# Designs tried in a protein design chat: VH-VL binders against q9umr5. Part 140

Target 1, 268 residues: q9umr5
Amino acid sequence: SYKPVIVVHGLFDSSYSFRHLLEYINETHPGTVVTVLDLFDGRESLRPLWEQVQGFREAVVPIMAKAPQGVHLICYSQGGLVCRALLSVMDDHNVDSFISLSSPQMGQYGDTDYLKWLFPTSMRSNLYRICYSPWGQEFSICNYWHDPHHDDLYLNASSFLALINGERDHPNATVWRKNFLRVGHLVLIGGPDDGVITPWQSSFFGFYDANETVLEMEEQLVYLRDSFGLKTLLARGAIVRCPMAGISHTAWHSNRTLYETCIEPWLS
Below, E stands for the ipSAE of ESMFold2; O stands for the ipSAE of OpenDDE; V2 stands for 0.75 times the mean of E and O plus 0.25 times the DockQ between their complexes.

## First folded at step 5 (VH-VL)

Design pd15 (framework fv_nofazinlimab)
Fold by ESMFold2-Fast, scan of step 5:
Structure pd15 (fold): chain C 268 residues (1-268), chain A 122 residues (1-122), chain B 112 residues (1-112)
Amino acid sequence: as target 1 above (268 residues)
Amino acid sequence: QVQLVQSGAEVKKPGSSVKVSCKASGGTFSSYAIHWVRQAPGQGLEYLGYIIPIFGTANYNEKFKGRVTITADKSTSTAYMELSSLRSEDTAVYYCARVGYDSYGYEPFDYWGQGTMVTVSS
Amino acid sequence: DVVMTQSPLSLPVTLGQPASISCRSSQSLVYSDGNTYLYWFQQRPGQSPRRLIYKVSNRDSGVPDRFSGSGSGTDFTLKISRVEAEDVGVYYCMQGTHWPYTFGQGTKLEIK
């Protein structure tokens, strides 16, 4: 009766992180078929995002084919970018609710705990030297690195985010926009106490200008040009914004109040 | 000041494995990669793959995928290249080289190790 | 894989004369950032390769100004304006635009 739910994890993550989320879904929507995809776990999450998109696409096709009334996606952190691309490259997806759980939709520009672990002596201001090279773009982290002080390099060198956001032209842009617009609801979740996603407003399509002042979604060129359909979705009433304070990055999938407020209403 | 020092020459039988080390010293970069290149006697250069020690990630040339494994020990600043199922065609000098940075971006192969001769014979 | 083709393979040069080495790629080496990731290396007998030129035309620190690189797209040239005895060795071009990195077959420069 309930639509199946597909869960896509984040950077250095695995299916085990979602045990509480599965408990909440089972309590409120008993009988829901929930599939947490066990692809690109741990260090494999560093593989290029387009490679991850292809692998996840192969895994979701049979699930979507078995669910003629549709499916829901819950996509956490980096996984939200994978899901953005899935919705664009799949001509035949039947996703109702796409629930983006603290994902850097406009990119990342901050010294996260993950980046401090990987680059303990590097500052965020220097990562553009690595990320905006051909070999840097072979790493998922660099595919959504968005340095607001080197936006020209981001636009020209990003092999993933700049293309999927329509910030740079691509031959498939029109088809990707049409496919993305098939989604029933885009549910955006995030908050100021996340501590990893920087700026946290990236989870809501806001981002830094060159002075590191955050401009919200409606002030972004990608929204104003409707490059991949955000303006159309908002006008259709299909975008849901659910910010919540007090939640750290690793707690989005294990907070009951967050689940009841932001996720539960969108699982039909 | 930057120096890459490789392990000594090896003689191996067909079907065995070899593991070559590359120790980095004198560098100030925390964000560098170690690449592996080989050269058969009297032949040109052939690329095998790389590792970024800080990321712990490796990538391989498809030609060697399944036979080559590149690892790193950050605590000793040492990268390793292991090649299995050795054939006589694998006889070569194996080099490590790093990617460096300056104000203009990433620059591959700015420093090279001295090379390690691996001879595969019966 | 991108094929890198060098010519000539053997280059005998009289001391003090100019030398020129050609490198052609099977695909354009222009990356999406507008840069061309083509490199030139020198390998002296019994030594490890050393990088001479990066991104088509930029000389590495310590490389004499008699070495110059030029080209665009798929056609590249390394020039030595006046060959000196220490220039003997094999020269390789390399592309870093497309994975995996690939090298030309090498050009052996020798004094005749």
Scores: ipSAE 0.083, ipTM 0.609, lowest interface PAE 6.1, mean pLDDT 88

Design pd16 (framework fv_nofazinlimab)
Fold by ESMFold2-Fast, scan of step 5:
Structure pd16 (fold): chain C 268 residues (1-268), chain A 122 residues (1-122), chain B 112 residues (1-112)
Amino acid sequence: as target 1 above (268 residues)
Amino acid sequence: QVQLVQSGAEVKKPGSSVKVSCKASGGTFSSYAITWVRQAPGQGLEYLGYIIPIFGTANYNEKFKGRVTITADKSTSTAYMELSSLRSEDTAVYYCARVGYDSYGYEPFDYWGQGTMVTVSS
Amino acid sequence: DVVMTQSPLSLPVTLGQPASISCRSSQSLVYSDGNTYLYWFQQRPGQSPRRLIYKVSNRDSGVPDRFSGSGSGTDFTLKISRVEAEDVGVYYCMQGTHWPYTFGQGTKLEIK
């Protein structure tokens, strides 16, 4: 028998987007119980990420309680950040594989058509003015906006990402790290042709420095300081990196080759 | 320049609902938020809530949550504030005000509507 | 909610004399971005409020230089160096640092 799978969607998304993923899982792991959480759909995905974490936590508790052998999480885009926080705030999670599908783990800094649609009067260079205000932090997208030219503002004003990454101190940081480290495998998926996640290496804990040069995970202070356990997980052999070219942002959950290569092996 | 023009005065009975409009002109309607504030006769200013038209998200002061609904129609550049289950203590001038969040940052209450008197009496 | 306390609530002043209004917040208004989101508004009789000062000390366009704002943390002051007849009205401080927005009770400035 296979462990149950819980799926968490992304920004302006819903459970409907995962129809192909469910077909793939049913073909390769017949009998797997897959629950796609239908919370914070569409415009509600703009609610503050801490509010979303609370709602998803309430939904996953009974699923985890029914599966003493453990569960797997598949978390797409913004949903991957929700799952990061979920694993940190839950003292009793039993997650084996946490599969992060093209999620901006170190944040987002991109002037793409997608983001321009959300913020038509803003450019990536000026979003810091609104996102790092008290006003901006009431919106999920601003909770993980990471302007590399205003890293001081990101560190001080981010109410979500800077805290879960251990980039700014929090009273619960030690407990969050301990809880997160209970995960069996951290499977990171992303690629250069995503077109939305900027830089795409954010899905692998890489990010821009002040000159917009990408520094990979092992060069990040959060890794070097082991702020929430990345260095410990890597040493344990628990981090899997699965980059794939040729896949656009909306196709990660509907590409068969991606599924077979990066997801299927982790669905015991 | 941004200009906010509100609908006319309303007289309502207790238990009914009122819907006040705020039509924006100048600038891009989607590039700012509309906030609603009220002022009872001889009293101070009290915040009700806001809407960001581009996101379609509204946020409410907990005191009014469940009774107030703020909506926006981008095609007419108009924001609406609807208050239900009216009581005599809801008698007030209701103002809409802009919250700017364009390239110059976050600027609350830089432009105000002219106000709409809502009287709740039996 | 952050409580904003103004004093005095009634301010009778002689034309041409200075006037000063105090505003105190129950919590620091310095936000994580280093900005202090404290604002001053004027409401003349029968009119909508008008913003005079943004972020403690910055004067809005068209506001006479006789108006000035100052302060830090939890203690703020609005000063009018030389009161004129058109300054009659109610003055409000407002904080935008903490949700929800909150206003002071208002200070009614009247000519003696």
Scores: ipSAE 0.396, ipTM 0.718, lowest interface PAE 3.3, mean pLDDT 90

Design pd17 (framework fv_nofazinlimab; at its last look DockQ between E and O 0.70; V2 from the best seeds 0.00; counts 0 for: pae E 3.1 > 2)
Fold by ESMFold2-Fast, scan of step 5:
Structure pd17 (fold): chain C 268 residues (1-268), chain A 122 residues (1-122), chain B 112 residues (1-112)
Amino acid sequence: as target 1 above (268 residues)
Amino acid sequence: QVQLVQSGAEVKKPGSSVKVSCKASGGTFSSYAISWVRQAPGQGLEYLGGIIPIFGTANYNEKFKGRVTITADKSTSTAYMELSSLRSEDTAVYYCARVGYDSYGYEPFDYWGQGTMVTVSS
Amino acid sequence: DVVMTQSPLSLPVTLGQPASISCRSSQSLVYSDGNTYLYWFQQRPGQSPRRLIYKVSNRDSGVPDRFSGSGSGTDFTLKISRVEAEDVGVYYCMQGTHWPYTFGQGTKLEIK
């Protein structure tokens, strides 16, 4: 009786990271069919996001087709951006709850402890030189790098995030907006102690202005112009915001209190 | 000034693998990317793929995906290109080339290695 | 993949005379940022390729002013105003707008 759940992992991740999440779902919603997609694992998560969207699309089509009552998506970190694009490109998706676990919905700008491990030298001010080029856009992290000091380069060169956010025009924008608006609930989860997503408010469609002051979703042009339907969803009562302090980036899918508070209520 | 120095010529049997190195000197290794391009005797240039050492990963031309692996060792300022399941058609000079940066992003192939001849013969 | 087509493939020229090489792409090379990622390379016999021109018309440092690039969209030209003996070699155009990078077939410039 419970709708199937599809889980999409994040950067340098795999299905193994979700074992606790699966235990929680089984405890509260026994019998739920949960599919954790084993695509673009580990270093393959650095593949261009549009390539990942195509691969995940092929995997979710048969799952959605078998569930006429609908499905739920739980999408972690970078995976939340994959799911954003899936909901836009699929004319026939039947997603009820889209649960975004600490995803950089407005982009990433910051050197975090996690990224400093991967990248031994601070890149915050210099990554725009690499990312805002045709080849740079062939790496997933560059697809959502959003330097607020080079916003013009982001708007013009981003091949993914600027397009799915409607920040730059695309021939499919009207269809993408229509498809995205089919979602039942957009559940946004994140928090100040994440330590990776910078600014953490990106998980709630907030982001830096040119002075690195965070402006919340309702102050963003993407919201004010209703570019892909955020204003419409909010007016419909379909956006759920669930911030939680004290949770690090790798713990969103393994914290019981987070699950009970922010995820469990949306798994009909 | 940047210089790219490649490993020496290789003769390989069909079905084997070859690993070519490209050692960078001058400049900061992590401040640029390395690409690999090959040229069969009397033929044109063909792109295999490239690595951005700071991302720790490579992107490949789909024609070679599954057979080519490009890696980088920052501690030795060396990039590597490994090609497996070698066929006679893989006989070529293999070049590494730098991708430099400007204020708007990458500028490809401003410096090239000397080339490494790989011969695949029975 | 974007197909790059060069013409002519063989270009015999007299010393001191002008030479012109055409390059056509199967798709527009204008990126969303307004830049056109079209490049020209020279390969002298027995040597590695050397970049001459970047982004259609910009000459690399050390490249003689007799080399010039022009064009837009899908049609590009490399011109040598007065051919010198050291210009003998194969010339390649390359696009960097669409992944993967693709090259033209090459134009062999020879002295008559």
Scores: ipSAE 0.610, ipTM 0.809, lowest interface PAE 1.9, mean pLDDT 89
Fold by ESMFold2, look of step 6:
Order: C-alpha cells, then structure tokens, then sequence
Structure pd17 (fold): chain C 268 residues (1-268), chain A 122 residues (1-122), chain B 112 residues (1-112)
C-alpha cells in the first residue's frame, strides 16, 4: 500500500489549486490517502511563516500518528519553506519523501509576476527597505526575501530564512539539523521557465552572489558548512534533482508529465 | 515631502460601517506602507493595522481582525480603512500614518494625516 | 501584546525647568538586528501626533535639542532640559520591535 501524502500550498493559493495533482495520484496510486491542508488560504498565506508552520504542524501531527510507516510531503512554492521548517521543528516527524515543488529554498530576489509590468527592477532593489525591519517580517514574502546586495541586513533582520538555513546562530540549530536529517528523500523540482522564483535555481538551493552570478547548491556556504544537513543528505544519496523546462509557476501541480517524471516515483 | 490628506468627519449609527480615505502626495506611494491609528476622545493611541501597497496586502492588529479592512488604490495613491459593526467605543479620531524606510533602516510614522473624527451615536 | 507603561501620566512643570518621562516595556525591545525600536511622539493640543525621537535616542529633523532620549532593554526616558510654553501636550512612547505596535498611555505635560 502507499504512504499517505500531505500537500501544502503556496502564496495566494488554496487547496482547490491541487485538484489535478489529486487526480494524478488517484489514477496512478489508487487507495493513497491524500490530504491537502486547507489552512492559510488566499491572503492568509501572507501571515508570518512561523505562524503558518505552527498551524500546519498542528494539522499534520494526527495524520503522521495514524501512519507509523511514514508519510510524504508535497509542498508548492512558499509551502516548500513551511515544510522545510516543519521538518526542522518536529522531532517526531516520519516523512519519507519531502517533495519541494518550485519552492524558493534559498530565498527570492525578484518582483512577482503581477508587479513586473509596472516595477521590474527598481522594486527588487528597494524592497529590502521594507522587508528587513520588524514590521516587514510580519509578511511571509519578506520572511524569505533575500537581497544579495544587502546580505548583512538579511542575516540580521530575517526572522525565518536565515534561521532555518543556519545562516545566523540560534540555540536550536543542532536540534533542527538532526530533525531535518530524518527525512528519507529531498526531491527538488523547478525550472528555468518558472517566471516567478528568482533565481529559479533557488528551488535547488542555488542563489545569487553579490554580482548576481548564480552559485549552485554545492557552492553555497550553508552547504559547505553543512549548517542544516544538505551536504550530509547529498552524500547519503538522499537528494533528488528534477529540473523541467517549459513550466510556468502556476502549472507545476497541473502538468501530467511533470507529475509522472518528478513526483510519482517518490510516492512509495 | 510626503503629505497625507484624509476624508472628512463622519457621524454613524451603531451597527453600520465607515470608510475613511487617506490620499498620499509626494514620494513614491508603492514604496512605503500606510498604517492606521485611532484615538478615542481623551484617550491614547491605538494601532489598527497597515498595508504595503506594492504587495496589495494588509496586516491587522488581532483586536480588530474581522471588523477592519485596509485597502489601497495605487492609481490614485489612496489608502482606505473600513470599520464595520460599529460600536459606541469606536468613536475616535482615525489617523493614517506613513511607515517610511530610509537607506539605513526603518522609520515608522514619520508623516501623519490630519485625522478623521468618527462619531458613533445611538 | 507588549505593554508600554509611562510614568508619570500627568506632569505639571514650571517653565524653564527640566522634565523627565519614563517608559517601561513588558519585554526587551532589542531586535535580532541589534536595533531597539523605541519611539517618542508629541501631540500638541488639537494636532496630529508628531515623531520626536526614533530608535531610542535619535532626534528627528526640526526637533529642538532640548529633547533627548535614552535607555536600553526595557527602560527608556525622554528628557526636556528646559521646558518651554510650546512643549505643552501629550507625549507617547511606542515600541516597534514586536507586532502589533503598542503605545504607552501618554504623559500630559502642562505648565504650572
């Protein structure tokens, strides 16, 4: 039989967005229990990510308790950051596959699609002024905003991403790393035609240096220092990279070929 | 220089709603936040919430969540605060204020509107 | 919510004499970036509030140098070295470190 699947949505999203993904799972793996968590929908997805993590934690505990053989997580966009934080803060999680579906795992440095037409470059260069403040950190997009030109502000003001990446010292770093390393597989999905995640390589733990040159995961300090377990996971053969071109940000959970290629093999 | 100009005073009955406007001039409306603060007669200041116009999103003091709606119209550089299910204790002057950011950090409430008196009378 | 407590609530002062207003928070106001987001506002009779001091001790442009702010952690003070007639009004401290923003109760400064 198949392990239960828990689905976590992204920014300005809801459980309805995953209807096609649910159909694919039902057709290919009949009998799989799939729960799409109906929390922080729409504008509620802008609440602080730690608040979302706590709410999702409360929802997943009973599901995991009923499945001692393990569960899978499919986490889309912003939801992939929520899920990674869940894996760090839960010492009793039993997640086998963590499927990160076009998630900004190393952060975001780009305007959203709905703002691109009006403010393409000047907004991303100025957004640090809002985000790297106590008030800005009360909004989810600011929790993972990562301005490569103001790295000191990011490191000091981030209430979420700098902590779950182990980029700023905190008392839980060792425990969070231990918890995250209990995952069976980390499946990274994304691609160059996403159009929202910037750089798109953030979905694979790549990111810009100060010159906006993309450094891949293995070139990142968080990997080299193994601050939350990426180097250990890669050495263990637990990281799966599944890039796919030709898919826009809103299409990742409604593309059959993407599902069959990148998701289905990991839903044991 | 930023200037915030609010709509005029209103008298309302309990159970109704009120919508106060705040028009910004000077500076770049999309690059800063607008917050709302109220002051009951003879009382102190109370924060309601604020909006970041570039994200099109507001965040609210939990005390008022469900009754307050904060919006912005970028084409007119105007923010709005709507308070529903009015009670007599909602009688107050309602201010809009800017949360401005400089190159060195955060500067809350550097410019204030003139205030809008809302009276809720049975 | 962080509770901000001002003392005194009423402050009659003789013209030309110093005045001191205390503000205490229920939690530390030091943020992870090392900054302390503590602010002072003045509200003159019949006017909107006006910011005097940002981040504990930094005077806003156009604020007379007789105003100064100090403090750390949970304890803060606004001082007026020589009170003038134009200083009449209500003074508020505010914290911006923790959501939501919260204000002290206000200190009404009057000339005796």
Amino acid sequence: as target 1 above (268 residues)
Amino acid sequence: QVQLVQSGAEVKKPGSSVKVSCKASGGTFSSYAISWVRQAPGQGLEYLGGIIPIFGTANYNEKFKGRVTITADKSTSTAYMELSSLRSEDTAVYYCARVGYDSYGYEPFDYWGQGTMVTVSS
Amino acid sequence: DVVMTQSPLSLPVTLGQPASISCRSSQSLVYSDGNTYLYWFQQRPGQSPRRLIYKVSNRDSGVPDRFSGSGSGTDFTLKISRVEAEDVGVYYCMQGTHWPYTFGQGTKLEIK
Scores: ipSAE 0.445, ipTM 0.754, lowest interface PAE 3.1, mean pLDDT 89
Fold by OpenDDE, look of step 6:
Structure pd17 (fold): chain C 268 residues (1-268), chain A 122 residues (1-122), chain B 112 residues (1-112)
Amino acid sequence: as target 1 above (268 residues)
Amino acid sequence: QVQLVQSGAEVKKPGSSVKVSCKASGGTFSSYAISWVRQAPGQGLEYLGGIIPIFGTANYNEKFKGRVTITADKSTSTAYMELSSLRSEDTAVYYCARVGYDSYGYEPFDYWGQGTMVTVSS
Amino acid sequence: DVVMTQSPLSLPVTLGQPASISCRSSQSLVYSDGNTYLYWFQQRPGQSPRRLIYKVSNRDSGVPDRFSGSGSGTDFTLKISRVEAEDVGVYYCMQGTHWPYTFGQGTKLEIK
């Protein structure tokens, strides 16, 4: 039998968004038990990510316990960060494939059409003032806001991304790295036509430098320092990068070609 | 000059709900947050919750979670605080306050509304 | 929740004399960014609270220099060098470092 699949949704999302994905999985892997977690749906997805991590942890623990052979995670958009944190805090997870579906793994710094109403251009340049504060960090978006022009504030005030990245020292960094490295494969999916994740390379742990030049994963300090295990995962062939053009952010979970190319191979 | 103008005094029965408004002017409403604080007669200040209007969702003091709902209308630059299942102990002056920023960063509670007296009595 | 404890709760002062209010937090108010989000508010009779001090020691615009804030970690003080009649009211400390925000009990300053 196929390993169970757990799906974690993104910002302002719900289980309904994954109806096509469920169909694809059922067709190609009949009998697969797929659980789309309906937690922190809609506006509740703006709650602090650590709170979400705890909630999702409570939901996945029973599923994992019933699947000693292991499970697969498909985590979409913001959900990809939740899942990465989940795998970092769980010392007993049994995740075979962690599929990060167009997630801002290295953070967000953009004012795309999708987020323009939240982050207009003028707001983008000033959001650091709110986000990098105790108040701002009570909102999920601020938990992975990564302003390349205010790296010092990011490193010191980010209560989520900077910690799971091991960019700021903390007592659990070594343990979290160890836990995360339990994953069998890390499948990174994203593309240039996403229109939301900014830069889109963030889905592959690429990100802006201080001049807003995009650097790739291997150029990032988190990789070079192996702060949470990216370098180790890459070295053992556990990282799969699956870029695809022509897919908008809201279509990653509903594109058959993308599924067959980037998701299906890792559900066996 | 930033101003927060709240709605008028309310008298409510126990078990009912009240909704207080806070209209902001003189600044960029979408660029800061609105928090709510209440003060019972002769008592101190108690934080209820707050909202970043552009996000459309609020954070709450867990003490009031389930009874308090904070919303915002960006088009009118108005924040709202609704408290349900009112009790006599909810009698208080309710204040809205801005949580904003300046050139130095995070600036909580730098501007306050005039307060709204809510009386809960049978 | 972080408990903020003020002392004294009642502060009778002679005009022209100095006043001092203590505020202690149940845990450190130093945030990861290095800032300490401790604030002082003044509430005159019949008025809304007014922020006097932000981040321990910074005076808001329009606040007389006779007001000063100091402290670190868990121990903070508001001082008034020369109390004036307009200073009558209740003073509150507030922490903004930990969720949820919490206030001290308030210190009622009165003229003897």
Scores: ipSAE 0.533, ipTM 0.809, lowest interface PAE 1.3, mean pLDDT 93
ESMFold2 (binder alone), look of step 6: mean pLDDT 89; pTM 0.921

Design pd18 (framework fv_nofazinlimab)
Fold by ESMFold2-Fast, scan of step 5:
Structure pd18 (fold): chain C 268 residues (1-268), chain A 122 residues (1-122), chain B 112 residues (1-112)
Amino acid sequence: as target 1 above (268 residues)
Amino acid sequence: QVQLVQSGAEVKKPGSSVKVSCKASGGTFSSYAISWVRQAPGQGLEYLGFIIPIFGTANYNEKFKGRVTITADKSTSTAYMELSSLRSEDTAVYYCARVGYDSYGYEPFDYWGQGTMVTVSS
Amino acid sequence: DVVMTQSPLSLPVTLGQPASISCRSSQSLVYSDGNTYLYWFQQRPGQSPRRLIYKVSNRDSGVPDRFSGSGSGTDFTLKISRVEAEDVGVYYCMQGTHWPYTFGQGTKLEIK
């Protein structure tokens, strides 16, 4: 029998977006119980990420309790950050595979056409003034806005991403790391043609330096310091990297080749 | 230079709804937030909620959640505050105020509207 | 919610004399960035509120230097070194560190 799969959607998304993903899972792993969480749908996805983490936590507890052999998480876009925090705050999660579908794990710094309603062309360089304040931190987008030209402001003002990445000290950091390290596999998926996640390497824990040169995961301080366990997971053989070109942001959950290559192997 | 101009006074019956407008001029409407604050006669200030137009959604004080709706129309640079199920306790001057940014970052209430008196009477 | 308590609520003062208003918060207003999001507003009779002080001690443009703000953590003070007739009105403190944002009850400054 297959472990249950829990799906967490992204920004301005809903459970309906995953109908193709559910078809693929049913074809390759018939009998799998898949639960797509219908919390924080549409505009509610803009609520603070810690509020979303609490709501999703309450929804996943009974699912995990009914599956003593473990569960898998498939977390799309912004949902991947929700799942990062879930794995850290839950003392007793039984997640085997955490599959991150094009999620900005090191943050976002971009004003793409897809996000023009949120990131007008000239907003990217000025959004730090809004986001790095208590007022801005009441919106999910600002919780993972990571301006590489104002990294000191990001480190000090981010109420979410800087804390879960261990970039700023937090009283719970040690227990969050212990909890996160209980995951069986961290499967990272993303690609250069996403068009939304900027830089796209953020899905693989890479990010811009102050010159907007991308530094990969192994060059990041969070990895080198092993702040929440990335170095330990990599040494354990638990990190899977699955980049794929030719896939736009809204197509990660509906591309059969992507599913067969990057997702299917990790659904035991 | 930035100015917030609100709609005129309203008298409403208990159980009805009121919708107050706040038109912004000067500055870039989409780049800042609009907050709504009320003041009952002879009383202090009470925060209702705010909207950031570029995000297209609002956050509400839990005390008013379910009764208050804040929206924005970017094409007319106008924010709206609608309050439903009105009671006599909702009689107050309702203010819009800008949450803008300057050289020190994002700061609340740097510009205020003139206020809109809403009277709820039977 | 964070409770903001002002003292005194009524402040009669003689022209040219100093005035002082206290504001206390039920929890620390220091944000993770090290800044304290404490504000002071003045409301003259029949007018909208006007921001005087932002982040504890910074005067807004156009605010006379006789106004000063101070404090840290949970205890804050607004001082007027020499009260003038135009200073009559209600003064409010506000915190912007914790959602939902909250105001003190207001202090009515009157000429005696």
Scores: ipSAE 0.486, ipTM 0.774, lowest interface PAE 3.0, mean pLDDT 89

Design pd19 (framework fv_nofazinlimab)
Fold by ESMFold2-Fast, scan of step 5:
Structure pd19 (fold): chain C 268 residues (1-268), chain A 122 residues (1-122), chain B 112 residues (1-112)
Amino acid sequence: as target 1 above (268 residues)
Amino acid sequence: QVQLVQSGAEVKKPGSSVKVSCKASGGTFSSYAISWVRQAPGQGLEYLGYIIPIFGTAYYNEKFKGRVTITADKSTSTAYMELSSLRSEDTAVYYCARVGYDSYGYEPFDYWGQGTMVTVSS
Amino acid sequence: DVVMTQSPLSLPVTLGQPASISCRSSQSLVYSDGNTYLYWFQQRPGQSPRRLIYKVSNRDSGVPDRFSGSGSGTDFTLKISRVEAEDVGVYYCMQGTHWPYTFGQGTKLEIK
């Protein structure tokens, strides 16, 4: 039978957003047990990512325990960062495929019409002022805000992303790397028409330099130093890159072609 | 220049609620956090909570959780602190103060409102 | 909660003499970013508090250089090299490292 699938939603999201994804999985892999975690929904998705990681960890432990053959994770948007940390802090996870749906793996830097109520145009250049503080780091968005013009502040103040990416030292880094490397497949999905994740290449571990020129994963120090295992995973053949044009941020979990091309092949 | 202007003094009965306002001018309201601190007559300072207006979400000191609500209206650059189920020991001057980051350091409490006296008496 | 303890609570000083206020925390105030979020505030009679020092030793713009902050870990000091009449008031230390943020009980500085 098929391995169970655990779904982790994104910012201001809920389980209802995944109804089409569940339909697709049921059609192609009938009998798959799919659990969409209803934790940190709506405004609670603004809680610190480490708090979210702890809550999701508690929910995931019994599901993994019931599935000795392994489980798959499908983690959307901000949820992909929660799953990154989850895989690092769990000494005993049995995740086969970690499917990251348009998640800002190297961080976020940008205003969009979609999120203007949170990020009005005037805030993009000034969000570093609040985010890189203890007060700001109590909010999930600030945990992965990565201003390329204030990279020194990001590296020193990020309580989450800089640590899980190995961009700043942490006592648990060696254990986190060992745990993360147990994953069977890291499936990265994203595209240029997302409209929210900025730069969209953040979903593939690419990011802006100080001139806002995107450098891809293989040019990142995180990759070159193999800080949490990306280079090792790539050498193992365990990283899958699936970019797709024409898909907006809220459509990644409801596009049939995307599902068939990028997700379905990794659900065993 | 940044200025925080608070609403006027209030006299309330036990069991009622009070809502104090803090209007910011001279800066980008949404790019900072607004903290609320109180001081009972002749006593020290006590931290109630803060809001980051851009996120619309507030954090509260557990001592006041369930009674305090902090909100912000970005269109008027105004933060509000509402305290319910008032008791005589809630009699205090309530202050708003700005929290943020600038250049080479944090700007926690770099600007304070003038304070709002809330008196709770039967 | 982190307890902040100031000493002395009452500090009578002669004009022109130095003054020193101690602040001790029940836990280390070093945050995960390596910074120490310890602040000093001055409150003159009838006025709102005013920030003097942030992150242990950084003097706020407009604060006279006779004010200085020092310390590390759990032990901090605010010094006034030569007290002036306008320095009368209550001085508070505060920690911003551990939620909830907490203040010391205050030190009242008075001229003899």
Scores: ipSAE 0.382, ipTM 0.724, lowest interface PAE 3.1, mean pLDDT 88

